# VHH binders against c4kar8, part 350

Target 1, 263 residues: c4kar8
Amino acid sequence: MAELSTPSPASPAPLDGGRGDELEKFTLRGARQILQLLQDLITHRGLITAHTGGGHSFMTAVLKVDEERGRVVLDPSPDPQANRRALAAPRLTCVTQLDGIRIQFPLVGLGEGQDKGRPALFAPLPAEMLRLQRREFYRLQVPLAHELSCLLKAEDLARKPVEVSARVIDIGAGGVAVVVPTGAAEFVIGGTLPACRLALPDGEPIELDLEVRNLNRQTQRNGTEQLRVGLRFAALPRAADTRIQRYIFKTERALNAKARGGL
Below, E stands for the ipSAE of ESMFold2; O stands for the ipSAE of OpenDDE; V2 stands for 0.75 times the mean of E and O plus 0.25 times the DockQ between their complexes.

## First folded at step 20 (VHH)

Design gc8 (framework vhh_vobarilizumab_d1; at its last look DockQ between E and O 0.58; V2 from the best seeds 0.44)
Fold by OpenDDE, look of step 20:
Structure gc8 (fold): chain B 263 residues (1-263), chain A 125 residues (1-125)
Amino acid sequence: as target 1 above (263 residues)
Amino acid sequence: EVQLVESGGGLVQPGGSLRLSCAASGFTFSEHDMAWYRQAPGKGRELVAGIDSGGYTRYADSVKGRFTISRDNAKNTLYLQMNSLRPEDTAVYYCAAQKSFEGVTYYGASEYDYWGQGTLVTVSS
């Protein structure tokens, strides 16, 4: 009784792209997350550039996900030569974008099949998907309806401590941009605002230190002048980071759903 | 018990015709994609023709226009009509089945769940 050693699925080689530590933050490895992202690609009919190596690539799309067999079904190239290269390649590097976010994932073990009488390619589900949300650089424009605010502890022109309630206009993993009335406080680029309070729609305000990174005077459509202040999170507790990330994710999803004609 | 039983193989002259049959039992035939594979002496097993649960067909380039795969779901039987046979068609022909997945058929010998014992087709003068 020869135990047919099921070949251990070769761990997909790490995506060669960026500094290993930074990429981990953007790498999805959870089966559910991978399936969801693939399903999102199907729903959005996302075009994928599939790289077969040697400078060759072809356009494809995810057609189906076979959860039972743990496989993804792809649209083949209209070029038979591209399909031959894909099938011969030890690894297919798939690159796409969803909602402005670059997605990259490897496929290994590509095979040929048919979907409803049409030629198709298939591969095992990717073990990992890289969602290069430049989280550090991505700024969610905060919907006006959310009314996010940040209580800033600053100084006035006389160096007297003042508290300024600022509206948050954008938020990212690294900080917030706020608007304040002109003359409400004096801000210095590189200065630290200690013990500020960021109010999210859910839960208690987050206490955090903010560093002033940018100052821009803006004139509103109504002719009112406001000061836009770019603020970096100087030290963010893990729990606060999680809450901010959750808010961003939830809001992005809602905005995208609305843009697609959803509720 | 799942069974696939091939029949109809034999000796035929070049240019002749044969009809292979595969009787399926022990599974829901209508919910499976079916295929004929062949293995010539000293060669690997290769796809000859496939027919999915929806009736869509695929052929190897070497048999296109000469062979016809068909299925009768009422009889749980797969067929291969082989016309204009050539010496290079000499092989053991195997019937294979895989469970259908939303109209997707995965080609490759390892993708099929069930196999017959095969029937020998010899094309010789």
Scores: ipSAE 0.130, ipTM 0.547, lowest interface PAE 1.9, mean pLDDT 87
Fold by ESMFold2, look of step 20:
Structure gc8 (fold): chain B 263 residues (1-263), chain A 125 residues (1-125)
Amino acid sequence: as target 1 above (263 residues)
Amino acid sequence: EVQLVESGGGLVQPGGSLRLSCAASGFTFSEHDMAWYRQAPGKGRELVAGIDSGGYTRYADSVKGRFTISRDNAKNTLYLQMNSLRPEDTAVYYCAAQKSFEGVTYYGASEYDYWGQGTLVTVSS
């Protein structure tokens, strides 16, 4: 079976704020953990994309960590404009990967210096660093033909229980996004939907608790009004997690095989 | 007790020369990045020149080619040779020290840990 073919030339973009609460459990805030991770980046010479805002970014690397002063020392860009943008930015969002793990961290208060006569940048140590395996941030776009669904146990406008069958449009390790007809139920951000049922193609539906994370109203081309609901999995039993990961893996593999072998 | 003591200031005519010295004590001089800053009346402190522990130098654009920073680690002394002096060089000149970190110097007056009391240089006829 052929390995998934993924193009990878573009620099990684920062993870957006809609996933920030999901990512808290992967966020390092301990000073020793942060120092160790920065040392790992130095040791492996990890290339970092530093985002300055407005769609601008530059490539950098962590050169040194000054524990006594609480500073991280960075490689400047050869482009003077990129360095000026970095120095003017209120926040630099740094993104990289190390051994298949995505790493993201903020730097604030960027300053100039030199390293043995060569230009350098520096900043206070980050207060936090995000450390994620790929599966923790990846979302599979569910093929329409799979008709993946989730039975939501929600409430109507009168606070009475209703069951809504929602089509799953994307799925990842931490949750799903679904669509429902507008008015099918009342959803509130932060609300919990207990004992919902996720129907995967193989086996029995998975019973799971879901938390509403976002809501977006959408009008389809044909004028149909629908609601996109972002849902986070509560603590997922290992067996359920394994089935979800298997579905994602098999579906990606099948899609890649069709792309390569489609005659 | 850390001390930085500047000397060599004075009154000089435009086009003249002065050599400033800064005697350092109370810390390992060779492990510090050194700089001269100056402050004219009513102005903030500005960098004049810097020299790190490895001997790399930097200069403000306004003094390049006229001033030379140097250090003598055996005498724990920082120097500034000032040639072709101009009236706009009139200021109190301060010696500053920053502990070196693996060859890195952090720029900015706030990154310097130790300061002298200053020596006045007046350039006028």
Scores: ipSAE 0.646, ipTM 0.856, lowest interface PAE 0.9, mean pLDDT 87
ESMFold2 (binder alone), look of step 20: mean pLDDT 84; pTM 0.851

Design gc9 (framework vhh_vobarilizumab_d1; at its last fold request DockQ between E and O 0.67; V2 from the best seeds 0.77)
Fold by ESMFold2, fold request of step 21:
Structure gc9 (fold): chain B 263 residues (1-263), chain A 125 residues (1-125)
Amino acid sequence: as target 1 above (263 residues)
Amino acid sequence: EVQLVESGGGLVQPGGSLRLSCAASGFTFSDHDMAWYRQAPGKGRELVAGIDSGGYTRYADSVKGRFTISRDNAKNTLYLQMNSLRPEDTAVYYCAAQKSWEGVTYYGPSEYDYWGQGTLVTVSS
């Protein structure tokens, strides 16, 4: 048991790769569906994180939906600079949850208004809204004690085959993130790593094709550089999917029991 | 037929005052949020001041403290009192109307349903 942590709750961040084909099946584009979902946010008083770009965001809420004019009315930030950033941004990315369902939608063409004498923001109705159940967006931070690893079949600088044993740092329904020493292999975003092997604590490793989605160079506390590689599962068999979901559920339950028992 | 007819424009020296009026007809004035916009040559229309059906007001930063918007629902008339005028206030001033909806006003030229033809204000010595 290397490390147990209970960080403070954090506002939802936008999903990486939200423009990928795998998310299209969860995207609402019908006007009636969009209006109903926005109304649900009003009814449940859903708190929304609006991302303006450059790492900036502010908290807001949908106050009203004007169906006739096709406008959504938003609560402005008490911080005037956040409002100026929002009005200047070409796009706001709004993220929230309703009853375990993650909701994400863009707003473009933000303008200023008022609502019963109070400042307000408004925009045309979003053209799309992403709606995901928890399993479709959740990423479990893998405990070090579990020693989850993935054997990557990659290439070195000379384009020769190399196998790299990578520690899995997080895992979700759609993929894993791993760390490798800098220089262990060459990775390209969009590249496919065939016949990799994901080792879960129970059972035989799963053979999977993986696609590189992101790369991030990191300096560890001791000064050592490593590479974080975000990998997407390709063609995940149902049995493998079931094993992954069971691992996530079991691990989360165990971590929650430790946090609860410490209170 | 909806009409918004502005009047009261003219030539005035810097530091002077003018009062603009907008006579409205063809719609229920008291159910509309009203605004004054202005347009200098080569520029887009910009909000000067707004007043909603409930009497709440909004001013552009450049005119706050110098201009006062008001309305008289009995006379179907919108007013703009302009004091301490500056050369940069020179523009054609337009009256605009937006149907009130649940106490919300959308501030943007494209959000207004009716427009007058404008009255010219020139601030020069």
Scores: ipSAE 0.730, ipTM 0.881, lowest interface PAE 0.6, mean pLDDT 87
Fold by OpenDDE, fold request of step 21:
Structure gc9 (fold): chain B 263 residues (1-263), chain A 125 residues (1-125)
Amino acid sequence: as target 1 above (263 residues)
Amino acid sequence: EVQLVESGGGLVQPGGSLRLSCAASGFTFSDHDMAWYRQAPGKGRELVAGIDSGGYTRYADSVKGRFTISRDNAKNTLYLQMNSLRPEDTAVYYCAAQKSWEGVTYYGPSEYDYWGQGTLVTVSS
């Protein structure tokens, strides 16, 4: 009987420091907002994965929120060992989803309580809660074999219009990241690139407006310098959005199937 | 002024019994969750037993089956009946109170609003 090693849920990758500014936009720190979100979790009976460290986690739920004492009450694990680990942990990382939005928050100072005679856990209210809209944050790494490209209408250093064919390295509902040769065009953060063309594997290129959101110079292993440009879809027709979503979904399924040894 | 006054402590032989009392004043006793904590020499303060405003009880594993916590709201008094006492039960016993909230009791010394001065229980042959 092969013990199906349930793949240890990958510890949420430490939010890399460069995501700091974007992360701040999605971080709730207001007491009222935090309380409301916790209340929403109660209302929807959202299951929460509480990570205790060392690759260990347990399922919990928010049972109650005590605003006056500043406490959140949690459902304990049916596993006593999990509860012991939780209580011994200096910090819990709680992860859940509500309406397709990933929610993450830390709990510090876990204690044992009782709710109407039933065992409970409690902690101080989180100081912050991260609300990540899947649609905005999930970016598919584009397989090299797909050769996705985006024709960028930009300007050179002389402000002369230039067209640059850029390779798409990642794609999400909100935008794309592309790589361009250094010096191919001048990009300004916050600038709009009108009437660009995104080429997907299936169908005609999509015409769209792009906004430059990030610029990062990268040196390749071969010593060649490239510019990574993060682009937001400034105006995306519904039909284009549907096509992009379909591509992402199809590609993810294929990648997952391959990873499972099915292809 | 809020007061919790413990009584009933003393010297007892192993296997003996004691009944502790805690007289509460200065707050609405019936609206508070009550607990007994103890602190042995050189050890931290630990939960012995708790009773919430609804009458639900909790016991430490070390005292389960031997100790009984009870309350009389009409007398504003908390009790701890201690039977089959052991030398390891030697400690200062404290009465504690926290405001009840929606049937939730928070355990831990820092979660209680009021504390008594304690009463010494010594179990020794």
Scores: ipSAE 0.872, ipTM 0.949, lowest interface PAE 0.4, mean pLDDT 90
ESMFold2, look of step 20: ipSAE 0.706; ipTM 0.884
ESMFold2 (binder alone), look of step 20: mean pLDDT 84; pTM 0.847
OpenDDE, look of step 20: ipSAE 0.862; ipTM 0.943
ESMFold2, fold request of step 21: ipSAE 0.606, 0.715; ipTM 0.804, 0.884
ESMFold2 (binder alone), fold request of step 21: mean pLDDT 84, 84, 84; pTM 0.852, 0.852, 0.853
OpenDDE, fold request of step 21: ipSAE 0.869, 0.864; ipTM 0.950, 0.949

Design kg1 (framework vhh_vobarilizumab_d1; at its last look DockQ between E and O 0.66; V2 from the best seeds 0.70)
Fold by ESMFold2, look of step 20:
Structure kg1 (fold): chain B 263 residues (1-263), chain A 125 residues (1-125)
Amino acid sequence: as target 1 above (263 residues)
Amino acid sequence: EVQLVESGGGLVQPGGSLRLSCAASGFTFSYYAMAWYRQAPGKGRELVAVITSGGSTSYADSVKGRFTISRDNAKNTLYLQMNSLRPEDTAVYYCARVEVWYVDRSGSTFEMDYWGQGTLVTVSS
């Protein structure tokens, strides 16, 4: 168990905020795929952060998988309180990263006992597992100074075409989040906005189709309401994807350099 | 090799008492939960009692208050004290080592990997 005694960097928090719909295409649901991925975690002795809710987590590992009985066996925490929280939680969200691959899966129905005389935690096999590369889950918070915008080709309440220039507040490989004034256009979750234009600082605006994934109303300090619109990229060409990734990494590099050498 | 050897069975009258023993060898006894099962004629093996390595116990409803499971880790021995015996307690009693056990919201799970040869308990006049 030398690998379990070696500290690993803290895994990021679960990705499950307002982005669940964006992650569906990275979700493994096949029984063979899930079993193989769990076996890979066992073989590589992957250290797992298990989130129990309320900001609490503990470190664990998958010790074995039993396909016939449909269950996994986990290493218990040496902290009894962590084990009690895990057993009380309706869901244990397990997160790990191995060589740039993020793996996340839920466990429900956790039990406590022994396997061959050794303390262990038990759960049914997860019904799903996320497996994605960093670029597929990372969202850059766009610096205000960049003033990134996206021209949305949407419709008003009467289904008349309108164009709305929306400020981009975050951007990732799979989409953007923008803000617009309340009432600027009518957005429907699942709706498609064709031929929108994303203005990056480098080069011509990118023409792309966007799908509305979520809508959240926000109230500003002055009492003004605006709408936060979560948008996914529909079928992004490679050239557009490359430009977006280049912007993200260049901006992240610049922000990291300022943080190290900043005031 | 793991061995579990039961003893103490026999013929007893209703209302009587009997104490079963199980001598364990070939493994670290103190690490394992242990169980007694019984098999009545024409039936499958049924759980009677379980004792964990830490001494916590669980019993079938049909024997609660009459049977007591215990262990002596220094002697590698599992016991079943059976009091107030009834004709329906007639069975072959098996000592078993618990491979896996856990408790979740659905209840308790017990899975055995080794069994003794059994000892016959007959309750009759």
Scores: ipSAE 0.650, ipTM 0.861, lowest interface PAE 0.8, mean pLDDT 87
Fold by OpenDDE, look of step 20:
Structure kg1 (fold): chain B 263 residues (1-263), chain A 125 residues (1-125)
Amino acid sequence: as target 1 above (263 residues)
Amino acid sequence: EVQLVESGGGLVQPGGSLRLSCAASGFTFSYYAMAWYRQAPGKGRELVAVITSGGSTSYADSVKGRFTISRDNAKNTLYLQMNSLRPEDTAVYYCARVEVWYVDRSGSTFEMDYWGQGTLVTVSS
């Protein structure tokens, strides 16, 4: 009976060295910006994955930022071995997300101690924080059975307002991809589609503004030509974001369960 | 309210011994590291000894081997046993609660948030 070692979920690979120039645009080096971002992490109780190297990581959180002393206080791991690794590491790579934006920052010079009688890890404030605005939003491929749709308010070639019911083929925190019949409407990359309606299975449609990001003509297996439209959420209310995230999570869980042979 | 009350100070001859006590109240004593400081006349306040909640101790070089810091968590009391006292040990001794401490590769850091009123130790022939 070969114990099928369930592959440990691959720790998100450290952001490979994309071209140094592009990363600079997303790198915060200002003391005030760094402090604000760390404070935001505290406020949102953001969980942080701290990588110690060698494929090891542990979960932590920023507990406190001391601006005067230039230090950050982290929640230690409940695993003493993880803490030892953290302290021995020349650098921690901290990875988290805030509002769907990936945040990465290094910590060096870790120490262990206590803050007000509570065990804690201490580090100097990071010199830089990477805020990747490019919401590489994980996009869930929408199961065909869910029949998600988005009512697009667009214009035709004559600039007459038209409503197009589009099938959602993928969805993420940052947007949706939809398919529409060719010629149903005129789409312009960078254009905004106001007051669209995204239909989720769990309730009333979500009204939102969408920005056209990409257009791709696709030929279906049956020979029918369709237009794939990549749409970004221009302004997503928090409640809508929560609903979308919930849908994605539930759907992923269901898909994974099915893949594992769960009925 | 956090209170720290030192006792046990007094006059002692060189080579003598004293035991200082610090009664702590108003907080969970067992969770906090505690420290002894001293201030000699005309000098700044200096760290004498620290004891963590776990019982780890650190001493100033000037008192190492002569002084012993200890704690009784059941009694909420911090102690400083002072042996082989010298005239240069004459000072007001203060009990302090460590708000923050940490150890890194560069050394140890201790930050105090509460202090006692102090007890005078005079070492004189």
Scores: ipSAE 0.769, ipTM 0.892, lowest interface PAE 0.5, mean pLDDT 89
ESMFold2 (binder alone), look of step 20: mean pLDDT 83; pTM 0.820

Design kg10 (framework vhh_vobarilizumab_d1; at its last look DockQ between E and O 0.47; V2 from the best seeds 0.65)
Fold by ESMFold2, look of step 20:
Structure kg10 (fold): chain B 263 residues (1-263), chain A 125 residues (1-125)
Amino acid sequence: as target 1 above (263 residues)
Amino acid sequence: EVQLVESGGGLVQPGGSLRLSCAASGFTFSYYAMAWYRQAPGKGRELVAVITSGGSTSYADSVKGRFTISRDNAKNTLYLQMNSLRPEDTAVYYCARVEVWYHDRSGSHFEMDYWGQGTLVTVSS
């Protein structure tokens, strides 16, 4: 595979336990599939971001794969501290892309040494590899002018129903992220919010069930506090999915036209 | 072509000493870890000692404190100083180039790609 676009300057963050069961259908566990995908990374010289935890990462590549010995060989960092962090980490989370397909895999039991006189890192073959097309991980950043909102059916501290109108800040095939004022409702990671309503610009709001996947409390520049809530679509009818994808497509098209001077 | 040529073997009495040499050519010697292996009559090859390009050394338990591996990168030569020799040390000694080595939580791992022809050491009592 070949790409014409420039690579992203920042490494994409790993997809982690907040999406575990929804990612299972994109997870490769067969030894032959894993070997083939690693070989594709070698052949295309895919640049990989290896995350060591605590917000630290380094750039690497798969140099070789050895099925008979059950191992991969990685390019070490020129920064000795990055290599020390990698060796100390309980696992590396490796993230890369091949022709618009996101690839993520763990490496456990990292070692350090040499391959044919050249420094290298060594690890057992990964037990699994995640392979996602752009649609499956892409999140559109919603323009402020759209004022996209989602009505959340949540609860207060006293377990009483409350309705919260939340601004949608990003949207993708699997969910949305919203912001609400701090204290507007009580949210619990793993909790389900039934019968919420997502308001898209065209047509009636979409009724959908949402699951809380992450929470982040933030202070704005003016001292105002807000809560970022990551929400997964629990089950999404095909018609609702189609409307969401149409919104994403048309918004991207409009943003691209604006970037070209409105042509 | 990679070549490894051992010398310095011979017959020695128990308690004696020998110094083995291995002349290397056909590659950049200073980049590679190097090893000595031995093969006793009727037995398989076993690792004796390893020295990395950075000078770190590892020894088989049976030779620790008696054998010293060293290298001279200016002369492209690997050495094995063998002291306090025992009849159990009788073997053909091979110089080997390490293709892959690494250390992980399970231990040290060594894999060879080129071998010398060997030099016989006989310790007779």
Scores: ipSAE 0.648, ipTM 0.847, lowest interface PAE 0.8, mean pLDDT 87
Fold by OpenDDE, look of step 20:
Structure kg10 (fold): chain B 263 residues (1-263), chain A 125 residues (1-125)
Amino acid sequence: as target 1 above (263 residues)
Amino acid sequence: EVQLVESGGGLVQPGGSLRLSCAASGFTFSYYAMAWYRQAPGKGRELVAVITSGGSTSYADSVKGRFTISRDNAKNTLYLQMNSLRPEDTAVYYCARVEVWYHDRSGSHFEMDYWGQGTLVTVSS
């Protein structure tokens, strides 16, 4: 019995990214997130530029994602030479854009074959996908309906410890902007707020340290004055970062779906 | 509806030859890879041979050099020419449509979606 051993999906090589530490914030490694993003590429018929090295590339698309078998199916090039280069390459670097966000991911272990009578390229699922936003830290405008909050541990004018429940108005990989009532606490730019709690919809609040980066007084539509506080995440744990990224991704997807008339 | 109908099975003496046919219908036959499987009494189903839409072939080691898989796309028919038959070749032979196949550095992979009812081949003195 020649057990056609299903080759163990080789772990894709890490993205040859420039400044490694900054790119980690934009790198998706969660299996569900990766699958979802690939599915979104399918749904939107996202064209992908596949780079094979040596300055060569071809256009492709994700045709299918097989979660059970851990594989992605790509549209082959109409150029047989491009396909040969792809198969010979140790890594395929895929670049695309979805909703204005650049996406990059590696594929390794490419094979050629057929799916339901159609020629196709096959690869193991990528271990990571990079979402590069034009801004250093993409800021998601938090829908009012989500009611995200952050419990700030601050001081009042008398330097007495106070807790302020702040509404989160935007969130990114690097931090949050919140609104607080004027006079609720004294904030100092460059100051650290230790052991704050960010409440996300998906579970327990995240405990984190926040650094005050910006203070802006703003008047609401109703005429009420509020203080907008820009906060940077100080030493964000990896697990917390993952949760934040997941929330952002999920929310963006939902917003985009709604904008397209799908909901 | 996809249909695969095997024929040509029977009793043959050791060293004899037999040709199996599989009539395919309900799909564009020329687009799909096709395979022969067999199942001996008390054993699991095993791959015997595969032929791609392009005519590339692969064989199990046990039948290599003795069996030939071929196809006639005009007739929507798959064939298995079996020569130098042995008692160990006794099995029900199944025609199958390959839904997915791919070849990578680790080897060839095949997934079948449709099967025939099978035809019995008995090799006995």
Scores: ipSAE 0.775, ipTM 0.897, lowest interface PAE 0.5, mean pLDDT 89
ESMFold2 (binder alone), look of step 20: mean pLDDT 85; pTM 0.838

